# VHH binders against Uncharacterized protein DDB_G0275255: the designs that were tried, part 5

Target 1, 266 residues: Uncharacterized protein DDB_G0275255, of Dictyostelium discoideum (Social amoeba) (q8t2u0)
Amino acid sequence: SSILKANFYYKVDWENVQCFVPPCPKYTIQKLNTNEKSQKILDFIFPNGLNKTTLLGDESKTLIVLGTTQPSSKFPNNATDFLVTRVYKSLPLGNKQTSTDKYYMFGDNGTRCKTSPCPNIVAALLNVHSQEIINTISQPYEKNVGFLDSVWLSSKNIRSDDFGLIGQGTIKNGVISISNSFIYLPDPPIKCPELPLLKCVEGNSMTYSRDENRCLVSPRCTKFGVCTLSIPLCNKGYRLVSFPSTELNGCPKFFCDPEFVNKTHK

## First folded at step 6 (VHH; framework vhh_7aqx_2)

Design v8S (from a3 with G104S)
Fold by ESMFold2-Fast, scan of step 6:
Structure v8S (fold): chain B 266 residues (1-266), chain A 124 residues (1-124)
Amino acid sequence: as target 1 above (266 residues)
Amino acid sequence: QVQLQESGGGLVQAGGSLRLSCTTSGRTFSSYAFSWFRQAPGEEREFVGAISRSGGYTDYADSVKGRFTISRDNAKNTFYLQMNSLKTEDTAVYYCAADLVYYSSWDESRYDYWGQGTQVTVSS
């Protein structure tokens, strides 16, 4: 039968090159979890809805793509293009060091336990036929990134849809220790619903909760409480967002969202 | 852990249509991406098509693009292969397969769960 090209996960890198004779590919891809040599790429064909210029122009070079190679449309005998199916971007971790840990995606194996730890997670190595059951995903972001939305991040570890994250880490004794997480783009994958325009009675103000997609939900009229006046500063790579919180009696709840994800509210 | 069972195979005339179903047992249907493979007598097993966990992404072998459509119904714990404009070359045993990670591998060794196969025979 014919040999078919498979989609694989690749880390993207690039360098400015002095070019005198085309083609002059400046990008490279490295297949995740393999010792295959990096391959030069002339151009990427991105899915609709993603800003290719912004993503490929990121100086930190923290992009993972799922896709396959194809001959260049401009230089079919001399250069290679890459057809992108999915894009993931590294979540900043302050003074980030490069990691040589393996890359995984996670799923629910259906096991249910009355007590923890529960071996209910499958950790699948990307690009390689290897999986193992784990009980815990330990991530560094909640400890090292102030005001991170932990509900948002945790929801991406194990999902029943295509919008989960890639975790780079090391597994020992049923626990994966994450060194880097890569977020599926765009985020949120579906635009947040419009909030209804409601008027509260005198003495009450509209308050909200935040869901796992960073959307404001569950509008409620809440009697205003006394608020603290301290405004946090976000770590590099994160932007400050806030909303009047139902759980804080109308007082603003602050989060530091990644700068590369779409805004869902102020 | 998931068990797969194919149904809907049979004899069909060239140019006709047939829909294969793959039903799963267990409560993890929505956690898996699904694929169809086929094997003709004396040949290697080949990839036919795949559908992601959400159903938002599908891939097809070049030999079936435009004729076959893969879909899933999470409420029924079932996924399907709609086969149109059938050719005698489509005659094979069809297998459904499940994988946690959707990466369009086309490598049968990367799938953990397989059905037992259903025969499709296309006559001229």
Scores: ipSAE 0.012, ipTM 0.405, lowest interface PAE 8.3, mean pLDDT 82

Design v9T (from a3 with S105T)
Fold by ESMFold2-Fast, scan of step 6:
Structure v9T (fold): chain B 266 residues (1-266), chain A 124 residues (1-124)
Amino acid sequence: as target 1 above (266 residues)
Amino acid sequence: QVQLQESGGGLVQAGGSLRLSCTTSGRTFSSYAFSWFRQAPGEEREFVGAISRSGGYTDYADSVKGRFTISRDNAKNTFYLQMNSLKTEDTAVYYCAADLVYYGTWDESRYDYWGQGTQVTVSS
């Protein structure tokens, strides 16, 4: 390789073991889609803007990182650090992993069909130079998670950039059954644009739509209709958010967003 | 299937600018992520920058961050490397590369489609 070490994708794990003499690495990384042995990591060097302490706490087992190993700055002959280029965090409430699961990124091959199924999705194995054409991505989250923003999740699969989401799953007959999806951080990748202030006539209030980045967009003045007073409860790992919705005549539209993604509104 | 052709190389003085272009075979352009690599005399090929399929994500080698910008124009089936504040160390043959999925890795062996290269020479 022309780079001293190439970047690869790794699953992060940790174990709580007794250690009496430094260095005391508590993390391990496993190169995805390979039989390469796990290796111990003393420290991770994160890109700017990510909270390393929060991500590597007890939730480190939910992380995939892209990056490369390097000798520890403190213990260069006895320990290894990891230089992180990208971080992905698993969505809560996936399905149980199977032994045949592999890790994929998805792309659009440009094929357009009049009938379904359409073989328009590229499923690319991480760390191994291998791609397969599929027709369907079957996600567990729309079924398992109440009030999930399906437009946001769908945007991560194939219609946006090919590294916004890593899917763990098994392909059979042109269909991938996802057990767990990992979201590229930070999310959203770019700060939501500022909204213009609208002057609404008496009796009307500002209402919004939500885009694929969970940003409030398309502010309008809407006369409020009759609203239900029921407030949903989000599944563990998700937080309740709401906004006055144009589609609901100014009544609040509720979503359950992952707790680890950046807030875009209340 | 995609064909790639580089253009825009040449001789430039240190501190100057060049824009490289990579033109592709046509109607599949919007399906590809693109990267630039370079190979200096006597050295191995190294990653320079990449742009995702949507154009929403870009990536750069540390040596070129803040000086080089990668962009794409789907209407022209062309992507670009704008090179500013050029240094003598930027002297290399520049190659464009394409894949249907941008992995985020800088490993040249993962790319199946390559251009033939264009020479950039930066004089002091």
Scores: ipSAE 0.428, ipTM 0.715, lowest interface PAE 2.7, mean pLDDT 85

Design v9Y (from a3 with S105Y)
Fold by ESMFold2-Fast, scan of step 6:
Structure v9Y (fold): chain B 266 residues (1-266), chain A 124 residues (1-124)
Amino acid sequence: as target 1 above (266 residues)
Amino acid sequence: QVQLQESGGGLVQAGGSLRLSCTTSGRTFSSYAFSWFRQAPGEEREFVGAISRSGGYTDYADSVKGRFTISRDNAKNTFYLQMNSLKTEDTAVYYCAADLVYYGYWDESRYDYWGQGTQVTVSS
């Protein structure tokens, strides 16, 4: 057909009913921000470059997908497949959802203020025509997750037009209280630039800063400082990463990155 | 708020090329994602292409993929649609549109800011 099917955002869940006669759908999808009935899905067709087995092997309700349904290639009269355009995965250790939670994308409306609160954020409901201006995104992850890269997560909230994230939460008086954030995959969307092969004189070591894409940047040779930091342990679902930090005089700076995002450094 | 104005429409022969421009007013150009839509006589308005705020992402309707390219120039407060290998089916009024959020789906109801349109006619 020359007519394009509309893409919508859906929450993915595992089918929990026993099936004795094929075809046996493995998943269900629920259209976000709607009262539409859940649909059974036999299989997902992912874009090249995404590992379907790894993403769908997480049995919890952790995926949001953008896409459209189509008849199953194996069972066209009896089952439905889902053609995926985008995938988002939830950060571990959010808060419990509430019945008033909705799913949003965020944008910067260009407003600049000298005092707070500043109404500079657009919160746009997915799948429906509704948006409102808010002043604050309140998220649970700085409290719940030790050593999370807050610059990385903050940049995703405001730069969602680069497929940053989806926020699940409730808006009250210009503030959204996030229960769960879902990160666009792959992350980062573009591979980090290659670092130059710099040599430092004896007594100095190469040090870096980290950008909002978790890339090491701004290499410098710095003189060794005294390091008194112990090595942290990351919460479940997060991986410890470190790098010699310019701001810490060559001492390691630690972050706990989500296990499902691409490695940008060791 | 943003004001949009299209230019560059006209008559071209099939197989030819044309570049449309959409110029905006104000200092907030870099805060917007931009899209092109078109409408043939008696038809519904349809999506053509979109570019994200950063310019890092572009999307196109299947009917124009490989032939049309969308780009933006923040210094000139202008974005463009380069149309190559034009077909008679590309004949339509072309509209530019702006939004603060790049959703990954293009519903007309999402866009509060629209240009007035520019006519493109492709002859055989």
Scores: ipSAE 0.417, ipTM 0.712, lowest interface PAE 2.6, mean pLDDT 84

Design w2F (from a3 with R27F)
Fold by ESMFold2-Fast, scan of step 6:
Structure w2F (fold): chain B 266 residues (1-266), chain A 124 residues (1-124)
Amino acid sequence: as target 1 above (266 residues)
Amino acid sequence: QVQLQESGGGLVQAGGSLRLSCTTSGFTFSSYAFSWFRQAPGEEREFVGAISRSGGYTDYADSVKGRFTISRDNAKNTFYLQMNSLKTEDTAVYYCAADLVYYGSWDESRYDYWGQGTQVTVSS
């Protein structure tokens, strides 16, 4: 009988060799948290809704994919394709950061505490059966990326839904120190809800709050206050977004969202 | 005490349908992802399908896609495998399994808890 291929998590990299005779694989994959040899890949078969050309272009080195290998449809005896089930993309953190830290997914173990530290997080190594209970996820993004939506990022560590992140990091004394986070794509995973139309009296304008999926929510009619904030400059890999904020009396609230995530408001 | 109990197995004619249930106790059902595996006589254990913690994501083996549907009912602490258009090749012992952290693996070593199995026999 045939042996079935299991789905595993792989880091994608660019193939750095000259090739003059097809097939010419342009990518390699490395199975996360293992010592397996890197494998050359000719083509990736992506899920519907993801832009393969954009993701595999100059950004291929920032991807983690879940999936399995299969013979190439064009070169079945000479090349390998990769069938993709899920895609995660590295959240930019300054100049090219390299890390040899292990890759984890996080879950809620159900433990509830009245005081900290609370051992309520399961950190599971990808591709291997190994889990560790931790109490804290420490990430570098709030310190190093101006105007990042920290509610959005924090919500992805342990979610009630399936649209979390992969964390690369080191665990010490119940704390994981994240060196790199990889965001599930597409983001947001579900299109933002439609906003109700409100008619504001003269002198008032529509204002909003932002939820953990970067969606505008809770529309209110607010009289605009005096706004004295300067416009921020976003770090490389991030785009400036703004919306009239209820909590800022109608003044714009600024965030620097990753360029690779979908726009949620105009 | 943690338990996973399969039910709904039995004998069915090719082209027929069966619904397997896995009833659980002894842990917080809503915190777990669930999978079905099967083992045919003389074969290795095979992944059949998985459902994520929220129920928003499902995965299936290629051999069952379009025919089998996995679902969960948090209020009943039970999850299901609806098997339609059954083939003689679907004859196997079916096992339910639970994992605290779901990430799409069909590797059986990833699972925290297992049921005892239920026999499904599809006759021609």
Scores: ipSAE 0.055, ipTM 0.495, lowest interface PAE 5.3, mean pLDDT 83

Design w5R (from a3 with R27F S30R)
Fold by ESMFold2-Fast, scan of step 6:
Structure w5R (fold): chain B 266 residues (1-266), chain A 124 residues (1-124)
Amino acid sequence: as target 1 above (266 residues)
Amino acid sequence: QVQLQESGGGLVQAGGSLRLSCTTSGFTFRSYAFSWFRQAPGEEREFVGAISRSGGYTDYADSVKGRFTISRDNAKNTFYLQMNSLKTEDTAVYYCAADLVYYGSWDESRYDYWGQGTQVTVSS
C-alpha cells in the first residue's frame, strides 16, 4: 500500500532570474515557522477552480500554500514542482510585521465566560506541534479598511481551524496582534444558494440580509424608505459591493470586499 | 482523564459494510477535529479520513473515497467511520485520533489523543 505524504504550509516568493541554461525556477517556498532553507520551485500544480496565472503573477508574494514537493514533470532530475492542496491569500492593508510574528490557526476551546478576558481561543502554530490558549484576536483590518464586512472576517477567525484563515502575528499576555491575515481560496468555498423569486406587491421591493459567507439571504418584501445616498470609495485591493438591505428599509448597504474573492451578487 | 475508545470492528466479507465508532470522554468533544488511521499487517500507519470541528469539512484518502464516510455526533461525544464496499485491502487495525486544530496535515505527531485500535478483517 502507498503511504500518504504529509503536507506542510509554505510562504511563496518570486524573483525574476537570468536564465542561461534551463531549468530556471523563479519561485521560492519557505516552510512557515521553521528555519529550514528555502526551496526553488519550477511550477505549481493548483487545485481546480483557482486562477493559477492571476495568483502566481504579481500576486505570488501574498500566497501561503499547503502541499508537498514532487519531481518536475519536464526536468525530473534537475527541478522540483509543488503539488498544492490549499491556497491562502493575504488581505490587503495589514500592519507592518514584526520579527516575532509567527503563523497560526485558531480554534474554539469551548470555554464560556460572563466577563472579559475569556481564555476561549487556542492558537496553534503551523508546521510545528505547539499551541497556547489566548483570549483575544486583535486584527488591523477594521481600522485600516473602510466598509469591511466584519461578520465575514470574524467568522473566518473563529473557523480558522476549518481552513478559513491563517493569522500572522505575535502573542503577548493572551492577546495575538495580527499583522496579516490570509484567506482560504476559493471564497466562498461553496456557491451561494439560489434565491427564490418573490413577487412583491406594488409599493414594496425585495430586500436581503448578508450572511457570514457574503451570500444574500432572507429575502423579504419591504416598503422602500427614504435613503441618504453617499457612495463610499473602497481602499486599494477592495471592490465596492451593495445590495438592498432589509435592515435599512430597502436602502443600499455597502461593503468593500477583497478583489480576489469570488463575487456573490449576480 | 482523556479517553478515545474504538468499537464496531470485526470480521466481514468482501463487498460488505461495517461501521466503526469512537467514543470519547474527558474533553470538550465539540471543540475537536477527528480522524481515522489504519495499519495493515506489515505496513506503516496511514491516514483514512478526517472531519473538521464544525463538521463542514471532510477529507479522505484516495483509496477510500466514495466508499467510506466519516461523521460526528456532538450530542453522543462519538464519531464514526461508515465503511461500504469493503475490500480485502481494507484489512487493518483502525485507530481514531483527535486534534484540537485540524490543519489538513496527515502528520501523526500533530494529534493530541489516540485510541487503542480496533481490528477489521475483510475475507474474500
Scores: ipSAE 0.295, ipTM 0.635, lowest interface PAE 4.0, mean pLDDT 85

Design w6N (from a3 with S31N)
Fold by ESMFold2-Fast, scan of step 6:
Structure w6N (fold): chain B 266 residues (1-266), chain A 124 residues (1-124)
Amino acid sequence: as target 1 above (266 residues)
Amino acid sequence: QVQLQESGGGLVQAGGSLRLSCTTSGRTFSNYAFSWFRQAPGEEREFVGAISRSGGYTDYADSVKGRFTISRDNAKNTFYLQMNSLKTEDTAVYYCAADLVYYGSWDESRYDYWGQGTQVTVSS
């Protein structure tokens, strides 16, 4: 029985080094929030349900992984593989800026306040035993990404269902300013529930609301109002989705969802 | 601040079952993720299993997958480790642990709250 190695969080990068003799590891991992030297990785062993081919290669630079190293199955004396427990993918932010900010996960400390600001969030630094209480998470995505589902993104910071996101940012005066967010995969983590078929009278059509998992919920028969909205264009890395919205009297509600998250509706 | 207390340990025959409980005094039980660790005689403390704050996600060490199940009951401020098909190698002191953030890390240094431990002995 071998000693079980602790899992740590790592940023994945692509190694652009020419290699003439196998093994030729083309990835590196850097332990988050530490000054430890980067390690070369030959292969990653992903959890069931994730598309390894889509996540690796050029997309690997957008990944944070939780896991541990192990000897390569093909080259046990000469190369290292990585056993992955969790995967997080960078949410595109158009500015292409590389951040040196620290990486955090967030928890609810149970504090409830009548007035703002409320010190109800624990910001836990990854890979080191350090945390602090904050009152506000400031996201750049709502301002810079048109038609992003803000209920979905906000739920990742404040919901109780875990795995939401990793936030890279700087804390000042109880506020974290996020430079990059990394979304837990797969998303949504639970499949959307099936919707019942409703019989609508002539002139009415089925309409829906969207929940924090991007699922269509609360089907209603709604008499359509006047729809005057043009079709939006999504930022690079995002795909356009729409559904007949109850709150818009049956008119389509548009969102730009990240291309890497699972489709929940058309 | 929370305090954790294990119960349900004891002597069991190989192939048998035991259910360990960890009770907490926390008013905010539902805000915590929970884990089980064990330490066999003369060995390092090792991860056994973990359950997320929502209870929707669980992680297990390879040595116990398919045999052990972790669960939680927020109404009783208690979480459990159901141990089936016990082996002599499962003999250890079992510890429960809690954290506000579900790291998925098997590093015991991540946990702020620990129980005192309960002995499980599996005889052949």
Scores: ipSAE 0.346, ipTM 0.663, lowest interface PAE 3.6, mean pLDDT 84

Design w6R (from a3 with R27F S31R)
Fold by ESMFold2-Fast, scan of step 6:
Structure w6R (fold): chain B 266 residues (1-266), chain A 124 residues (1-124)
Amino acid sequence: as target 1 above (266 residues)
Amino acid sequence: QVQLQESGGGLVQAGGSLRLSCTTSGFTFSRYAFSWFRQAPGEEREFVGAISRSGGYTDYADSVKGRFTISRDNAKNTFYLQMNSLKTEDTAVYYCAADLVYYGSWDESRYDYWGQGTQVTVSS
């Protein structure tokens, strides 16, 4: 039998605590979408492939974790550890306002319509047995974060995986207005495939497209075009990425990717 | 009508293998995540394993990790549980389940559809 029968989603918080006698738990978890009291946590046990030191530093206040509590391995009668199944990190959005909006995951219900809006999305509340059908997910990121890869973000809602994104928001008239989105880590979940080596004739250079996982795909030999380029500045929490784009006749295409996601190509 | 039907159960000796299948009908298979649960005599129903809608993620109970493998075949509208190195403690009725939005809770109340169950008996 397994004690890990049921896992729940929690928001992580932490504080510096003066503590002279162990155990000294500095973290708290709050079960999402519930009025349950916060719990003190001594340590988190992360799945392979995630650096808990980086995630549980100052960035821990931006984390949602899926998992369950267990007695501390070091202090089994006096402290609680948290066994982590999944980690989500907040996608930065300017000034950090604390939202009281509910947390959702999204799925495609299979409905297809000839005109928009189409009630084809299920919005499921985390930790509670409740869901409703909506027609639109309104993300604040495209309009407020310059050069964000909107194809990448859109793929997390209902197309890539049903657990790829947690949306915090309010639903009105079949539309969810997102106040904060959390991205499942690591991202991308699988390393980008190796690109084939193409030899271009003189005067041509290799160009690429970008897929929904931020991977470079569809390498082509393209004749040099004329480029008019200004280098953008990314919002705080984002890093500049560029690649020679097929759609721009070999000219660099720029994106601002979140700093916490894995680099895909240079 | 939506249906999930388990098959492949039976009697097997400890150390042996079985492959369970869950065939589905009445909905778009590729839109669903799938899980296996089991219930031993006199015990609560427990989570065994899950596969996400994309198939890019699988999840397992600690008691079966390394021994069981869940997989899906969208072309056949079927998903599977390959059970290796079976132990007497694996004796249970195995249920397949489908959820439109699998968020990793392992909470049985979240699942939209369930099969009727198939008996697996592992003898010493």
Scores: ipSAE 0.222, ipTM 0.590, lowest interface PAE 4.4, mean pLDDT 84

Design w6T (from a3 with S31T)
Fold by ESMFold2-Fast, scan of step 6:
Order: sequence, then C-alpha cells, then structure tokens
Structure w6T (fold): chain B 266 residues (1-266), chain A 124 residues (1-124)
Amino acid sequence: as target 1 above (266 residues)
Amino acid sequence: QVQLQESGGGLVQAGGSLRLSCTTSGRTFSTYAFSWFRQAPGEEREFVGAISRSGGYTDYADSVKGRFTISRDNAKNTFYLQMNSLKTEDTAVYYCAADLVYYGSWDESRYDYWGQGTQVTVSS
C-alpha cells in the first residue's frame, strides 16, 4: 500500500472493568502531549524479545508505547488492537504523584562549549512538531535513588533517540526539570560483550569497570586492598548488583539497578 | 541549518537495483538523523526508512523491509538508500529529510529540512 503509516507515542493505562460480553478491552491509551480522547485497546502486539505478559501485568501507569492502532484480529469491527514499535518503562521514584508535565526526547545539536551552561541539547516534544534548545537536563533520580548508576542514566539522555529514554518535565531558562524518565526496552539494547579470560598471579584477582550500558569492561588483575563492607539496601523497584571494582582495588562496587532491566552481572 | 540534495534516481527494470544518495550542507551532518520519503502520482507522501544520528538505529516501512537499506557516511556528508528487488509499485519521487532527533515517528510534518526529490521509475 502507498498509505502513510504514522506512529505516535501513547501512555498506557489499565482499568478493571466488569464485562460480560466480549470484547472486553482492559487497556486505554492516551496520545502524549495532546488533548485527544483516550482510546480503548483490546490487545497489544509487542516486538520480539519483550515479555508482554510481565509488562502489561503491571497495574501501575508505567508504560509508554510508540505505535499505531489497527482493527482487532479477533473482533475486527468491534475492537481495536495496538501494533507496538517501541516500549518505554517508567523509572521508579518512591511515592510518585501523577505528573501533567510534557514528554520530550533529546538530541545533540553539535554545539561545543568550554564553559557551562552550553546550549547543546535539543528537547523535542513527542507527537507535536516543536523543539527547543536547552543546556541542562536535571534528573531527580540521583538524589532520591540510592546507588543508582548515574553514568548509565546520563548516557540515556544523550542517546535519547537511540534506545535511550523519554523525559517528562518542565523547561525553564534552558533547563528541563524531569519529573519522570521512561527507559527504552530492552535494556541494554544489545547484549554485553563477552569478557576475555585473564590469568592473575597469586595475590591478585580479576577486577572490572562498568560502562554506560551496565556491562562489565576493562578486566584487569588487581592486588587486593582492604575492604570496608557495608551492604546497601535498594529502594523499591531496584535490585542490588555488585562487581569487584578496579577503582576500589578489588573491593565490591554496589549499584541499585531497575528490576525491569536485563541482568548484566550479579 | 542544513541543505539536502538527492541524486541517483532514474529508470530501472523490475527486479533491478538502484542506490539513491542525499548530500547535505556538511557543517553539522553528524548531528542529524535522516529519513527517506516517497510520493507516487496521486498518492500521499509515505515514509520509506530512517537512520538515527549515531547510525545505531534504522527503521523501515513494512512495504520495503528486506529490500531497502538506509546507511550514512559522515566523512562524505552523505546518506544512502540502497533499493533492491524493485517493484513497479516503488515508482515515485523520493525525498530525503533531516531532523536533529529521530522520534521513531513516520510523520512527515516533523521534518523541517527536505530535498527537492528525485524520480525513480520502475518498468515491468
């Protein structure tokens, strides 16, 4: 067909309704950054590699999807399905109140500065043809989520259009204050590279660094230092991970990763 | 600001191949995401394919998946559409387009920068 097929970004909502005669759609989608009426959805067709049952089984309002509607395969004249192209999941932030802030994706405009602030970020409204140049993305996660991998989160802002994130927030004086971030799934988008086998001499052990994809990298043989070990407790929605760190002379470095992202190490 | 110019269009037989090029202004090529659109006579303009700023993400319309490949060469300030197994239905004017962010949306109204178009005619 020569038909222009337009994909849009939608917030997924879930509603428990009593229904005695099929079709019984449980889900609602709302087009981001618009006042368009919410639309009922019977079923979602997800890309391969994502656990649809787990993602849609979460009753909290946590998913953003990119895609288009189509007639239901089971009830073509009476219900609507949604063909999903991309999925994003809300990064947990304690007791969250519903935000009415606008949804953005970020890009690099190529500007380079020796001093801050540098107007090098494009903030683009989803579903609406509108962009604004900003200099800073202010995240609430680093201050409110203990042991969050900030390098990982910061890289998602820079690669927002490349399997990064959607930021919900308010822009003032070139700064966006994020109220919610939604992470592209699956994460990491590509499996971590296999690590080469290194043989360490007696008294040394294998240590690693972590890259922006949460992958263990740069294996090195490091002489053990003295470790002061206190094990952190992660916030709800996060799981504890650790690895022997080169920066900490072989002592474990701890992070609290979101529970919905793929494991890269323990 | 970016200027776009298409080349490589022409007449080709069904089953043949053709490579389109889009050359840009050059100063900030690596900053932009790029897309191809096409418009057949009497039809609406339709999305063909896209490539992200990094080149790490590509997207294609269902009608061209497996036959067309989009790529970019930052050193040449050019991006390409390799069209294989061409069909008469692929006959259209092909347009290149640029934006600073690729949203994954196939909405043409998102793009501020467009080329003039290049004609591709596929004979049976």
Scores: ipSAE 0.299, ipTM 0.649, lowest interface PAE 3.9, mean pLDDT 84

Design w8G (from a3 with A33G)
Fold by ESMFold2-Fast, scan of step 6:
Structure w8G (fold): chain B 266 residues (1-266), chain A 124 residues (1-124)
Amino acid sequence: as target 1 above (266 residues)
Amino acid sequence: QVQLQESGGGLVQAGGSLRLSCTTSGRTFSSYGFSWFRQAPGEEREFVGAISRSGGYTDYADSVKGRFTISRDNAKNTFYLQMNSLKTEDTAVYYCAADLVYYGSWDESRYDYWGQGTQVTVSS
């Protein structure tokens, strides 16, 4: 009979330390919401579909992982490896600050109200057996990140799968003020479907809508309108995405997507 | 609050199949993610599988992956564990569990809502 070790959430860190004799672990993990000592990790075993090389190194400091430790396969008496179940990556803020806030995951308790505030959100502390009911998740991203896809981000707050986002923040009077959010990878969870090619009548061109997974959907032939939009500059950590929009009569609609999304798919 | 009740356990020969059901009471079924755990005689309770609130995500222990399938039926307030290619090592009391957050940590202490368990015995 096999027993499974419980998985826990950890913040990953990396430090460049001179190492003379292997094993030379360059990563540390700190169990979220606890005072347990950080542990050195030699290697991470990632789930299929994620680009390990892109996620580790200097960018490892932006990761939260769900998983468990195990003895190193190469140095079982001298080093520890980490078996990864899930990966979350920090969503960059233009005005960032170091946060010591607690880490939460959110769910929907099924309560429906006609007026606000509505206590319909469950905030669960990671690694600690504690949940509380709140009415509002206050994200800093719309205010600080230009052209962020707010439909995409809001879908992560109370996702039907209940694990699309980890929020670091403080709760006061039923409101969590988020200081940092971490996005479950890969995002989107399933690659966007390929779009059929449409042949449009003269004067019309193919246009699209965007779904909550940032996928282009609903291709249509649309008559072009007059476009008056200037091209935006995205905040650091974000890349410009544009597409001919059905709702803008073929004119480009702009979004600033996180640079790490779609890129971590193999 | 949610109440959970398992059914469908029993005696089956190695290589056989069995389907467990977990029924819930109340109008909150669609708000929960669900999991199955098992406990063999003299051992600690271990994770078997889980299904997210939407049903779009499932997780399984390596020992049952490819043999067991978890599913949910929101119209019936019921979720299932289809067990195929059963082995003697699958003999255990099977428990269903529910959480409003699909936590991903398969620590049994995380779950506040549990069924009473149903015995599955696999003979050679």
Scores: ipSAE 0.337, ipTM 0.661, lowest interface PAE 3.2, mean pLDDT 83

